# Miniprotein binders against q8lar0, part 1

No score or structure here was measured in a lab: all are predicted.

Target 1, 344 residues: q8lar0
Amino acid sequence: FNDGLLPNGDFELGPRHSDMKGTQVINITAIPNWELSGFVEYIPSGHKQGDMILVVPKGAFAVRLGNEASIKQKISVKKGSYYSITFSAARTCAQDERLNVSVAPHHAVMPIQTVYSSSGWDLYSWAFKAQSDYADIVIHNPGVEEDPACGPLIDGVAMRALFPPRPTNKNILKNGGFEEGPWVLPNISSGVLIPPNSIDDHSPLPGWMVESLKAVKYIDSDHFSVPQGRRAVELVAGKESAVAQVVRTIPGKTYVLSFSVGDASNACAGSMIVEAFAGKDTIKVPYESKGKGGFKRSSLRFVAVSSRTRVMFYSTFYAMRNDDFSSLCGPVIDDVKLLSARRP
Unless a header shows other numbers, all headers, positions and changes below count from the first letter of the chain.
ipSAE, averaged over its two directions, is called F for ESMFold2-Fast, E for ESMFold2 and O for OpenDDE. V2 adds 0.75 times the mean of E and O to 0.25 times the DockQ between the complexes of E and O.
[cut] stands for letters that were removed.

## First folded at step 1 (miniprotein)

Design a1
Amino acid sequence: SPEELIKLMREIWELFQKALELIEKLGDPETALEKVYELAIEAFKLLEEIEKLGNPEQLKELADKVRELKQRIEDLERELKES
ESMFold2 (binder alone), alone request of step 1: mean pLDDT 64; pTM 0.449

Design a3
Fold by ESMFold2-Fast, scan of step 2:
Structure a3 (fold): chain B 344 residues (1-344), chain A 83 residues (1-83)
Amino acid sequence: as target 1 above (344 residues)
Amino acid sequence: DPEELKILKEMIEWLKQFAELLREILGDPELAEELVKYLEEAAKFLEELIKELGSPEELQDLKREVEELRKEIDRLKKELEKS
């Protein structure tokens, strides 16, 4: 598989009129490249549901998954390789809508929350390690709402091959620049949410775990202010958005953890504070943001006390963007380096 | 794994160098006591790890290196008593 949208991943190739009853798709193979299960609706952008207008993020069409409904596509992959899956999702009926993303035997349940984007649409990502030369990608609504048709909208399903990053002589952290990551849809400026994950095999950020209660946001330099390279991470929900990596260290050896702190140029303004950890050692880095981009570098010098040192970042800043007053935002972390200090 | 044995050897060698360095920087008794306790814990961990791995011939060198680390720790304890 190559990087990008899955075949008909944007659902612009739809079912024939004869395979539809209202918005419901009544033939499980009617949407090209997808196998459907349960109550699935094919939704044109601008569809009216009561006093609500359903807008799709890309193109003219999206799908909505009712109670226990799913969509599935079999993709050719390389056994042993890692892949990220990304898709757009929006809540339509309930505040607590969820989606289950799976490549058997592994799966993750993702809450579709309205706190990340004022438009209601966000990109979500998850990763897996291929166990064979094909993968069945399944997106499922585990909901059991009173209205069987109630469920999230889905659009823009994509996949990206992930390469395992290695430590270097210039950085013993893996993927410290966050340049390895999930597919970022070129025409969407919202970034990609990386939900909590305590197992690194399922992290769409190679080397990094999201061990927090809420997602972190993966941002690109075409739409955001990125301190270095093309990719970075935004800590959107204060202490509830954190990235962590365990690195091999030599007990008693002195190390320097250095990193960039900035803002994403997304109208996130205020007195930000990023806290960096290296095991039990910590530093608080204040950053006064005007929401217009920019960054500064900081560092933490410490003596390793274990053969494994946990490096972690979160923020005490919990705020909304000042241009919509509804989307969570926060400081950007990038260019994370961990190096041995010079010999005494 | 040869890589695991290599990292263990490097860790032991660094701990020996760290212990020697601490003999010169014992100006803070409270910090020194904490660091000596840390070295004791590290040596104990390595001794248990080597014991669990069994007694192949290649592990005999690691056992000798940990014994040298113990000697450096003992020298630090003597310096701490003097301070």
Scores: ipSAE 0.000, ipTM 0.091, lowest interface PAE 23.5, mean pLDDT 81
ESMFold2 (binder alone), alone request of step 1: mean pLDDT 76; pTM 0.687

Design a4
Fold by ESMFold2-Fast, scan of step 2:
Structure a4 (fold): chain B 344 residues (1-344), chain A 87 residues (1-87)
Amino acid sequence: as target 1 above (344 residues)
Amino acid sequence: SPEELIKLMREIWELFQKALELIEKLNPDDPETALEKVYELAIEAFKLLEEIEKLDPSNPEQLKELADKVRELKQRIEDLERELKES
């Protein structure tokens, strides 16, 4: 499989009118490359449901998944390799809409929330390990509402092969620069949400766990201010957005954790504070943001007390972008390094 | 000018709606290539909507280039509508 949109992942190739009843698709193979189940609607941009305009994330068309509806595509993959699935989603009717993304036997249920952006939609990412040379990628609405057509919009389904990260002599942390991560659409400026997960082997951000109540945002240098390389992470919801990794350490040995703190150049202004942890050792790093980019470096020197040490980052800054006054935003973290140091 | 930009946005949206109408008018017996052409036109109209959001309204060259693309898309939609009426 090549990285990027799945065949017809953006749903711009649609059904014949004869395969539809209103917006409902009645032929389970009518959307090219996709197999449908349940109440699935094919939605053109600008379509109205009562007083609401359904937000199509990109392009002219999207699909809406009603009660217990699914879309499925079978893709050739390499057994033993890791892949990220990225897609756009928008909540349409219920307060608590969710999507279940799966490649059997693994799955994740993702809340589709409006708190992350003012546009009405966001990109979400999930990862899996291929157990055979084929993967059945399923996106399913587990909801059951009075209106059987009620459910999230989905668009722009993409896949990317993930490289397993390795420690080096210059950094015992894996993927400390966040350069390995989910597929990002070239023309999408909103970043990619990495929802909470506790399995670092299957994380769309290899090496890192998101053990928090809300997602972290994966950002790219074409659309954001990134301290190092092409990718970074934005901690969008204060203490509710955190990224962590467990590393091997030698008890009694001195280490230095160093990292960059900045802003994404996304109109997130204010007095930011990032807290970095190495086990019980911590440092608070203030950063005065003007919302126009830039960064500074900081470090935490500590003595390991265990054979394994948890490295973690979150922010006490909980704010919205000052250009829309509704999208959560926060400090950027990047270029995380953990090295053994001579004891002073 | 802001007035010219708004006019182009309305024209592009009208072309998108016209392409959607052509999809609805296709007969089940029409060739698959006709369906592909109509979807292509709808997609191109929407790409122009994305393009207009990136325009510098003070750059007359960008406005002229967009206006030319809008005229070209309008012609393609009219040509396809004529083909469908004559088949």
Scores: ipSAE 0.011, ipTM 0.465, lowest interface PAE 9.3, mean pLDDT 84
ESMFold2 (binder alone), alone request of step 1: mean pLDDT 79; pTM 0.743

Design b1
Fold by ESMFold2-Fast, scan of step 2:
Structure b1 (fold): chain B 344 residues (1-344), chain A 83 residues (1-83)
Amino acid sequence: as target 1 above (344 residues)
Amino acid sequence: DPEKLRELAKEIERLKEEVKKLREELGSPEEALRKIWELFQRALELMEKIERLGDPEDLYKLLEEVFKLAIEIYELLEELKKS
């Protein structure tokens, strides 16, 4: 598979008028490249449903999944390789809307929450390891609401081959620069949410786990201030947004954990504190953000006490953007290095 | 009075920390978070004005405003604590 939008992943190729009843798609193959199940609506941007106006974030069309509805596409993949799936989603009616993304036997249920973006639309990403040379990608609404049409809007479904990095002789952390990660759709300025995961082979951020209660945000240098290279992570929900990696260490050996702390240039201004952990050793890094970019380097010297050491980062406090006064935001972490060092 | 000004600066920082801790511990309605965020930004602006202070008359005005802001923040923190 080539990185990018799945065939008709942006839903700009739609059903024939004869395959529709209002906005409902009544033929399960009417949207090119997709197999549908359940109550699926094809939504033009600005469509008025009752007292709602449905806005599509990119292009002219999106899909809405009603009660227990699904969209599915079979894609050629390489057995044993890792892939990320990224898509845009927005909640429409119920308070606790969810989407289940699966490539059998693996799946993840993602809450679609409005706390991350004032527009209601966010990009979400999930990853899988291919079990065969084909993958059936399914996005499903597990909801059962009184209104059978009630469910999330979806747009811009993309996939990217992930190459899990290996440690170097210098940096024993994998993917410390966050340069390997999910597909970031061109011209989307909101970043990509990586929901909580407890298994790193399901992480769209190779080497890193999101074991927190809320998502972390993956940001790109075309739309945000990124300390190093093209990609970084924003810790958007205080202690509830954390990235972690377990590394092999030698008990009794001294190591130095170094990293960049900055702001994303997204109007996230104020006093911030990033807390970095190496096992039980920790450092609090204060950062005064003006919401206009920039960063500083920090480091933590520690002596390993175990053959495995957990490296973790989170922001100590919640923050929100001062341009909408509602969207969660936080400090940026990037260029993470763990090097062996001489004893003090 | 540089001593009183330093104590106010410390108190503002302490209130900022308490506001952040409560927001972290409690889920809050969007409106409550917006109000606390606005007061937080006002506290930061007042701290900056205090640092630039050069006139005794302006000192009394800033001290009174900081005192009023501290009471407002405290009342909002107590309201969040109830929810």
Scores: ipSAE 0.000, ipTM 0.124, lowest interface PAE 19.2, mean pLDDT 79
ESMFold2 (binder alone), alone request of step 1: mean pLDDT 75; pTM 0.672

Design b2
Amino acid sequence: SPEELKLLKEMIEWLREFAKILKEELGDPEKAEKEVRDLEKRAEELERKIKELGNPEELEKLLEEVFKLAYEILELIEKLEKS
ESMFold2 (binder alone), alone request of step 1: mean pLDDT 69; pTM 0.575

Design b3
Fold by ESMFold2-Fast, scan of step 2:
Formats: sequence, structure tokens, C-alpha cells
Structure b3 (fold): chain B 344 residues (1-344), chain A 83 residues (1-83)
Amino acid sequence: as target 1 above (344 residues)
Amino acid sequence: SPEELIKLMREIWELFQKALELIEKLGDPETAKREVEDLKKEAEELRRKIEELGNPELLKELEELVKFLEEAIKYLEELLKES
């Protein structure tokens, strides 16, 4: 499947013309594998909607969710396992468009914003823990606009099993290399947005929480410059994009937090500064970016003051890519390690 | 053939589920190492089969799914190193 674990997640298998009225799908089971409700449109790439030309990121077709519309699929899962749902979405008409993604009892409402990509399309991810051997995956538009057809475009719905993060003898931090995350066959080279996830503790980036105002971006080495391994995180919106993890520490014991700072080779150039935190202790790491890749390593030595220490990263660099002058971008962090210091 | 593609997809999914079960129920290290090595051999055989397909788009998608399985196997190998 091009959709990972979800059949027909790319919507290339569509309704018959007899199940359509214009672009509207009138039979709730007409899109294979999906159950529809509300005003749902099947959109061919290049379709004109008012002053917009709707571009589809993969293949020839996408789905648009109007007022209170939903798409739903029942899928086989393993009870107790964690999964990420990743999909492409684009805003079409209203200033504040949202998508509610759910697998009962878990859900999240995600703003679909144009600040992350000049193409209008971004990949978004959300995670859940399976409560049974089946999951009802629901993507819903909670919006109520004057035009009942107004709502986000969706394409490329994929699912990935997430492996439980664990610390090692060489790193107290879980998933410090960001190698585990919502990488499930993305069609677009834009990376994957991990929206703020303060609603539940089931992060699509295992071990890490995004409790900031804006998303962080998950990037891969096939499309970006990654300091270590195949995946990393880009801090795209300055202090509004932060990633954090709480680790168990021994009060009075000395630790060293080390990490890589670089650029994603995505034309994000300038004088970057990454700030790393270990509780109240902090270090500012300057990085002069040419927007062509590369990285440097830094470290912060600190004494733990409690049995739990919050490790957090953000950047003071708030800028746009210099190749489109519209997409948020920033420094890359990777290869994060927390180790107890050697005895004197 | 459509039947062979469905069979390959099923084989990838079954191996992936087996990898998830081992991650959840990692037991005796010697037995687990053998099971992970068997999974790795089956994944290599699947990769060889998809590389022999003539459809470029389906070949790319099947290869990406096998990469998904290979990531799970790699994670199991790391778990064994930590045990």
C-alpha cells in the first residue's frame, strides 16, 4: 500500500460517476475502504474552486471535507501497540480550518496552517494507543462555514506502528536520535509536522512532547541534511517550536547533555541560535547556516536538582526559507544524549 | 499478477506483526536472536521478489513497505544489543 497500513489512503480508487453530483460524493461507501458522512468532495488535481486551483500532492485525486464532514476506516491493529496517523492536508477557503483526528477514546484537533509550506500542503501526524484489535480511524472537519463545501483537502492517509521508547546504558534519553517517528512513505519532500501534543501523552515522536504553540518538523535524510542516522527534527518557528522530554535523574548528580545543531539543506540561511535546557540550566548554541547542510556538536554540563529533569530545545531564529520566502524554517537538532558525568 | 501482489503485501504485513510481537514479548536472548535472524532472511527474500516486478510504481511502494519492515527488524536488533 502507498498508504502504509491504510488501504486506499491516497484516494486514487474513487467513486463511480453514478455516485457523484458534480464533485460531491453522494453514496457514503462510494470511496473504496472509506465510510463517508456529511459534505465530502472527490477532487481531481487542478480543479478550480473560486479563485483557487486545487493541487493534489500525490496522484490525481484528493478528498475535501465540508461542514461537519468525516471519513472513517476500520482497520486491524494490535491491542496495546502505539500507532501514528500521517496525512497531507491543505487549507482551501476559511482562515481557520481544522481537522479532528480520532481513534476513540483519543482525539486531537489540529489547525491546518499555511505558514509551514509554500505549496499549501503539509504532512501532519497524530498518535494513538490501540485499545482493541480494531481501530476506527476518523478524520472530521468540525468547521461550520457559510459555504457547506468549505473545508480542508486531505490526501495520503498512512499509518505506522510506533515502537516503545526505552533508555539505554549509553543514553538516559529515549529516542535521542529521533530515528523512531511518523515516517510512513511520505510522497512530499516537505517533512512531517508534529503539532502540539499537550492533550494526551501519545506522541507521534516517541519519547518527545511538543508542548509549544507551533509544530516541529520531522525530517528524513533522503530529502534533507540530517546530522546522524536517517531522521532529525527541525525547529521551524523559533521559540514557538519546541521539543521536550522529562527524564529521571538523581538529585545532586552531575550530567552531560550533548547534541548536534545544523541546517536541513533547505535554503534556511542565517545566524541561528539553538537554546538547550536541562531544568533551569541552559546553553545557547550559535550556528551560522548557509542553507546547504552541515552541523556542529555542543554540550551542557549540569547538576540535577530533582528526581525528574525536563530537557527541552527551541531556537531564537525565526525566519523563512530563502528559496520560497514564505515557509517557516530553522535549525536542525539531532543525536541528543544525556549521560551521567564521570566520577572525579 | 494481482494475486501475487496481494500475497506479497500479506507476507510483509505478517512479518511486520511478528516483529511487533517480538518487540512486546522479547524473551530468552538466544532464542530471540535466532527469530530476528529468521525475520531478516525472510525480509531479504521479499525484497528480492519485489525487485523482480516490472511495474515501477508498485515496485517503489512495495520497496518502501519492506523498508518499514526492515526498520522494525533493526529496532529488534538494537533491543537485543541492550539486553
Scores: ipSAE 0.000, ipTM 0.172, lowest interface PAE 20.6, mean pLDDT 80
ESMFold2 (binder alone), alone request of step 1: mean pLDDT 77; pTM 0.705

Design c1
Fold by ESMFold2-Fast, scan of step 2:
Structure c1 (fold): chain B 344 residues (1-344), chain A 94 residues (1-94)
Amino acid sequence: as target 1 above (344 residues)
Amino acid sequence: SPEELIKLMRAIWELFQKALKLGDPEKAYELLIEAFKLAEEIEKLGNPDVIRQALEMAKDLAEHARKTGDKEALDRAMEIIREVKEMLDELSKS
């Protein structure tokens, strides 16, 4: 597989009318390239269901997964390689909707939350390591609602091969520029959520763990202000959105952690503070944002006390966009470097 | 909890904008007071942007009061501006 949308990942190719009952797909192979299970609906954008209007995240059509329903596609991959899956999802009728994404034996359950974006949908990412030369990509609704048709909308399923970066003499931290990450749709300006509990080896952000309660956002330079290169991370939920990496250090040796703090040019204006950690050592970096881009650089000099040191970043405050006053947003971090320091 | 407070702040902000467009400064002031109280609760969670939004609302009310010659509304808005600036100054120190 190459980077991009899976075959019929945007669901533009739909079932024949004879394979439908209303919006329900009654033939498990009726959506090209996908195998269905359970109550699955093929939803045109603007579809009315009672008092609800179901807005498709992208294009003209999406799929809605009812109680315990799933969609599956078999994809050719390279055994031993790492891949990220990205998809759009929106809550439709229950407050606590979730999606389980899996490539056996690996899986993750993701809560679908409207608070990340006032549009009602977001892009989510997840990663896996290929166990063979093929992968069964499964997206499943584990919910059991009173209305068996209730469940999340899914759209724009994509995959990207990940190449884990290595430490260098210029930076002992991996992927400090965040340039290696999940696939970003070229025409979508919302960024990609990286959910919590990512395993370092299987993270969609290679080298980085998201151990916080809420997701961090992966942003691209075509749609956002990125301090360095093409990619960066936005800390969207205050102390509940954090990225961390454990690096090897020598006890008693002095190190310098340096990094950029800025705003994404997404109307996230106001006083911001990023707190950076190197083990127990910390620095608070204030940044006055106008919501129109820009950044500054900061550093933390510390003496390692352990053979392993946790580097971590979060925003000290919750923030919201000034243009809709409801979407979560926050400061951008980028160009993170950890180097052994000279002592004059 | 924080998400619920943020949604409530958004609702207050929308009503405030509507009140100003309809020429109802008394209603706008009532909504500004509600926003200020909510900003105080959110300040304990460390969100200066909500406090900054309350400051912008107060400035908008002050400008409306100047244009209409409403000295009482202007005095009330200026009082809130002073209080909000004190809150922002305290957050910038810690």
Scores: ipSAE 0.000, ipTM 0.170, lowest interface PAE 17.7, mean pLDDT 80
ESMFold2 (binder alone), alone request of step 1: mean pLDDT 77; pTM 0.680

Design c2
Amino acid sequence: DPKEVKELAKEIERLAKEAEKTGDPELALKLMRAIWELFQKALELGNPEDIYKLLIEAFKLAEEIEKRGDKEALDRAMEIIREVKEMLDELSKS
ESMFold2 (binder alone), alone request of step 1: mean pLDDT 61; pTM 0.464

Design c3
Amino acid sequence: SPEELIKLMRAIWELFQKALELIEKLGDPETALEAVYELAELAFKLLEAIEKLGNPEQLKELADLVRELAQAIEDLLRELGDKEAARELIDRLAEAVKEMLDKIKELSKS
ESMFold2 (binder alone), alone request of step 1: mean pLDDT 60; pTM 0.449

Design d1
Amino acid sequence: SEKVTIRIEVPDPETAEKIAEELKKRAEELGLEVEIEVRGDTVIVTIKGDPEKVEELVKWFEELAKKLGGRVEVERESKE
ESMFold2 (binder alone), alone request of step 1: mean pLDDT 75; pTM 0.667

Design d2
Fold by ESMFold2-Fast, scan of step 2:
Structure d2 (fold): chain B 344 residues (1-344), chain A 92 residues (1-92)
Amino acid sequence: as target 1 above (344 residues)
Amino acid sequence: SKVTIRIEITVPDPETAEKIAEELKKRIEELAKELGLEVEIEVEVRGDTVIVTIKIKGDPEKVEELVKRLEEWLEELAKKLGGRVEVEVERE
């Protein structure tokens, strides 16, 4: 197993004409490497569906999942290891389209939303822990619409091994630099959405929970401005995009939480405020963004009151890109450190 | 041709309301300038609610184009904010 696209994960190897009826695939094994169930369409780029033009994120082809339809691939994994699944998805017809992603016994239902970008599609990530030396990766449309062909478009399915985060003597936060995370598609400057989750050991962003109502965005240094290393997180939906981690602290002991606040060089310009939390203690960090990258560091000194302390970050209000006035954006968080402070 | 549009947007908090009010006004002014239309925009923020009144005057075809683009953008904004949007349009 190499990190990256699953075999035929971009669906560029398609069904034979004899296995098709219009755009519908009638042979459940006709798309190489995939097993199909239900109403599945093989969609060429630019295909018209009523009032919509279906945007294919990668290459010339994608698949669309109708009512209760699924695609499945069995892949070799290492028992006990963690993996992220990343894929592109677009809503096509219904107001509330969703996708259920699963590797038994775990699954997640993801709302497919147009709030994050004006392109019509976004990359989503989910994570699982392998229970055996193989995994059946299933992406399923739980929808039940009047038109049985109605459902989300999917493209660019990839998998990446994730390594358990470890605290250090100099930073008790795990993965504070966000360098461990899901696979990022090459040559695509859209980042990866990490939807809300409550289980940090199965998070596509190891060590971190997304408990907010909306996703956070994972960004890379090849396409964005990143304060430290190669990866960071963009807080794209105000208070509804938050990352959190619970750390072990000693009651009565003083700690310092420090972190970088910046912009992703994605035309997200203007006044921003990042709020950082350590339990009940908080600090609001103003940041004047020029939309062209750059960052500053800030810190919060606090006394722990519990043996566990929640560290959390969000942007205090919504922002939109200045180049389209519609795509959600926000400040970048990176290089998060929590250190024990000396007594006076 | 003359059209009046009244918009009420409820968002998660007052800080977001102030930011959205600023972005909304800029976007409408830019679009109106591109289409060569005369617009009067009043923006009021009341807590977590943004109230916008737009009076548009100009060539009928261009006025209708602005109204349509604005309605499309407001539908998108409502979905993005997870809030509530109410729009009233009064045409001649």
Scores: ipSAE 0.000, ipTM 0.317, lowest interface PAE 14.3, mean pLDDT 83
ESMFold2 (binder alone), alone request of step 1: mean pLDDT 80; pTM 0.757

Design d4
Amino acid sequence: SEKVVIAIEVPDPETAEKIAEELKKRAEELGLEVEIEVRGDTVIVLIKGDPEKVEELVKWFEELAKKLGGRVIVVREGDPEEAKRLIEELRKKLEE
ESMFold2 (binder alone), alone request of step 1: mean pLDDT 70; pTM 0.614

Design d5
Fold by ESMFold2-Fast, scan of step 2:
Formats: sequence, C-alpha cells, structure tokens
Structure d5 (fold): chain B 344 residues (1-344), chain A 92 residues (1-92)
Amino acid sequence: as target 1 above (344 residues)
Amino acid sequence: SKVTIRIEITVPDPETAEKIAEELYKRIEELAKELGLEVTIYVTVRGDTVIVTIKIKGDPEKVEELVKRLEEWLEELAKKLGGRVKVRVERE
C-alpha cells in the first residue's frame, strides 16, 4: 500500500441515485471501494438534518454511520508490518458517540469528542500490525440510538506504513523526535489526535504510549511551529494528555533526559508548565507562550533506581486557543533524548 | 444541562498563582468526579493572574451543586486575597 488516502477514502466518488433512498445508501457496494453494512448515509456538505446543517470539512461529501453500521475496505499490506489509519470524524446527534476501528483481531473504541476543535471535526488515528498480506479495515458505530440513522460523520480515511524506531547509542528512547507517526493529510491544519489506550507496539505514535484520559495531538511543520524536523506532539488536555515510554536503564547509572518545549503557533497563548518525569524524578518547565511559535530546551539529570524507567510528559494546566476560546491546546514537546552520562 | 464558568484570580506573585491554579484544578476535577459530571477545565496562569474556564455537562441538580460548592470556596479565597476574585457563570 502507498501512504495516503485509501481508494475513495475522501468519499468524493458516491453512489448512484438508484442506490439511494434520500441520504441512505441501500446498496452495500454503492460507494466505490467500500463495503457497507447497516444504516449508512451519504451526506452532501450543507445537508439539513432536522434543525441542523451538516458541514463536510473537505470536499463535497462524507459518510454517516447509523446504529451498528460499518464501512469496510480490503487493502494490500505486508505481513508483519505496522500501519496507521487516520480519519476525520464529527459527532452529529447523540450525546455520547464513538467509533470502533479494527483490523481483526485488533480493534479500538474511541469517543468522538467535541473538546478538541470548535468546528466539531477532528482527525483520529489508530495503528495495527498486519497479520497477513491483506487487511480488512473496518470503521464501525457500536451505538444503538432511538433514531437508527444517528451516528458520527466520517471523512478522509488514510493509511501510512510505520517503521518501528530503534534506540541508538545517541538516544535510548525510541522515536524521540516524533518523526514516525500517523498520516497527516496535506492542507489540513488541525493536526491528528492520538487517542488514549494505545499500546506501545501498536501505537500510531511508535515508541510512545498514550495512557491518559484524553488524546495528544500530532502536529506537522507545514501547519504548526515544530521545534525539530517535521513532526511534534502537542499536549492538549493538561494532565489528561500524556505521552509515556518505558526504557531499560541500569540501576545506579546517571542519565540525562533532554527535550524541547514550545508553542505550536496556533494562538495557544499564556503561561504553561510542562512536567517531565523519569520514574519519580521530575522537572517542571515553565513556558510563556505568545501563540506565535518558538521553543526552548530543558533537561533532567537523574540516577536510575530500576532496570526499567518510565519517561512521561504532560502539561500541568489545560489551555484553550485564544482565537476561538474553545479548542483545547497546549505546549509542544519535541526532540526528546535520553542518554547515559558519566557520574558527577 | 450545560454551564460555562469563568474565574479570574489575581494574587501577590506568580508562584502563588501557580499554587492556586493547581489547587483549583484538582478541587474542580475531584468534585466533578464525585458528582458524576463531565467537565472540561482550562486553567491558564498569566503572571500573577489565574484564569479558569470550566465547561460542565450533566444533570441540572448536580451541575448547580458543583457551581454552589465552587462559589463557596472562591468566596473564602476572595476574603483572604482582598476581593481579587471574579466569577462569571453562563447557563446557555
């Protein structure tokens, strides 16, 4: 598979009128490249749903999954390789909407939350390890609402091959620069959410776990201020957005954890504090953000007390963008290095 | 129901502001969990000023209980700080 949108991943190729009843798609193969199940609607941007106007953020069309509905596509992959899948999603009608994304036997159920973007649309990511030379990618609405058409909007389904990062003699952390990560669609400036409950070997952010209550945001240098290289992570929900990695250390040996703290240039202004942890050793790094980009370096010298040390980052406080006073935002972390040091 | 609360607290120094921000965040989070409410808390420190925005969703009775307990705590804090606390509640 080549990185990018899946065939008809943006749903701009739609069903024929003869395969439609209103917005409902009645032929399970009517949307090119996709196999449908359950109540699936093909939604043109600006469609009126009761008293609501449904807006599609890119292109003219999106798909809405009703009660227990699914979309599925079979993709050629390389057995044993890791892949990330990304898609845009928005909540439409129920207070609690979620999507289950799967490539059997692995799956994740993710809440579709409106706290991340004032528009209601966010990009979500998930990762899997290929078990064979093909993958059946399924996005499913597990909800059961009184209105069988009630469920999330989906658009822009893409996939990217992930290369497992390795520790080096210059950095024992994997993927410390965050350069390995999910697909970022060109010309979309919202970043990509990496939801919680990712495991290290199936994380869309290889090497890193998101075991917090809320997602972290993956950002690119074409749309954001990134301290190093092309990619970084924004800690968008205070203590509820955390990235962590467990590394092997030698008890009694001295290490230095260094990293960049910055501003994504997304109008996230104010006083921020990034807390970095190496086991129970910690440092608080104040950062006064102007919302216009920039960064500074910080470091934490510590003595390992265990053969395994947990490295973790979060922001002390929630923040919101000053341009909409609604969307979650926070400090950027990048260029994370953990090196053994000579004893003082 | 849905309620938005905005709080501004001005204190003598930035170190005190950080301590108050941390305490306020923790207190609101614990109270929301106790009451079974969905809450999004934005706590920003700007020098000697703590700015908090709380967006609350849930049962109307429980939401009002959180607002009441929070206002009571902030009144105690305002007495200590000489009236340098501002609270705005939006019920829309």
Scores: ipSAE 0.000, ipTM 0.243, lowest interface PAE 15.8, mean pLDDT 83
ESMFold2 (binder alone), alone request of step 1: mean pLDDT 80; pTM 0.777

Design d6
Fold by ESMFold2-Fast, scan of step 2:
Structure d6 (fold): chain B 344 residues (1-344), chain A 92 residues (1-92)
Amino acid sequence: as target 1 above (344 residues)
Amino acid sequence: SKVTIRIEITVPDPETAEKIAEELKKRIEELAKELGLEVKIRVEVRGDTVIVTIKIKGDPEKVEELVERLYEWLEELAKKLGGEVTVYVERE
């Protein structure tokens, strides 16, 4: 598999008119490269559904999954390799819409929430380890609403191979620069949400866990201000948006955790505080953001008390973008390093 | 001028959080009406934590008066509840 959109992953190749009834697709193979199940709609950009105008995230067309509906595609992969699946999704009707993304036997149920973007859609990512030389990628709506057509919009389904980073002599944290991560759509400026993930093998951000109640946002240097390299993480939901990693430490040994705190240049301006943890040791880092980029470095010196130490970051406050006054945003974390140090 | 205030209040239990959320919304609306300010309020309750976002438009001096009175009330509330209060203010 080559990194990028799956075959017809953007749904721009659609069904024949004869395979449709209104917006409903009535032939399970009518959308090229996809096998359909249940109530599936093919939605043109700007389509009106009752009182709603459905916005298509990419191109002219997207797919809406009704009650218990699915789309499936079989992709050639390499057994034992890790891959991320990324797609755009938007809630359309029910208050608690979810999508189940799976590559058997593994799956994740993702809440599709409107708090991250005022545009109504966001990119979501999930990862899996290939168990064979092919993967059946399934996106399923587990919802059961009174209106059988009710369910999330999806678009721009992409995949990329992930290469798990290793600790180095210069940093015992894995992927401290966040340079390894999910595929980012080149023409999309919204970043990629990494939903809460309780299993390390399914993290699209290798080395890092998102065990918080809300997603963190993965950002790129083509659309955002990134302190180091090409990628970083934005802590978009205060204490409900956290990244963590457990590292091996030697009890009684002194370590220094250092990191950059910055501004994504996404109109997220104002007073911010990032809290960093190394086990029970913590530091609060104030950052005055102008919403136009920039960063500063901070560090926390601590003595390890265990053979394993949890490193974690979150933002103390919720914040919203000052250009739409509704989208969640927050400080950027990047260039995280954990090094052994001489005892003071 | 425009000002956005975000408040996070952690209290002993979820029932208290819901009660505080309702009281905070009422007090902000009353104060805004008294000062002739336009406000939009969003309140979220997450277990024992109340998260409030307030968007204020109006005369700069009256906006600052609302912010000052709100801080005074929150400080007294934190003392009574033995809870934690965090406030963020963004000015345009």
Scores: ipSAE 0.000, ipTM 0.163, lowest interface PAE 19.3, mean pLDDT 81
ESMFold2 (binder alone), alone request of step 1: mean pLDDT 78; pTM 0.732

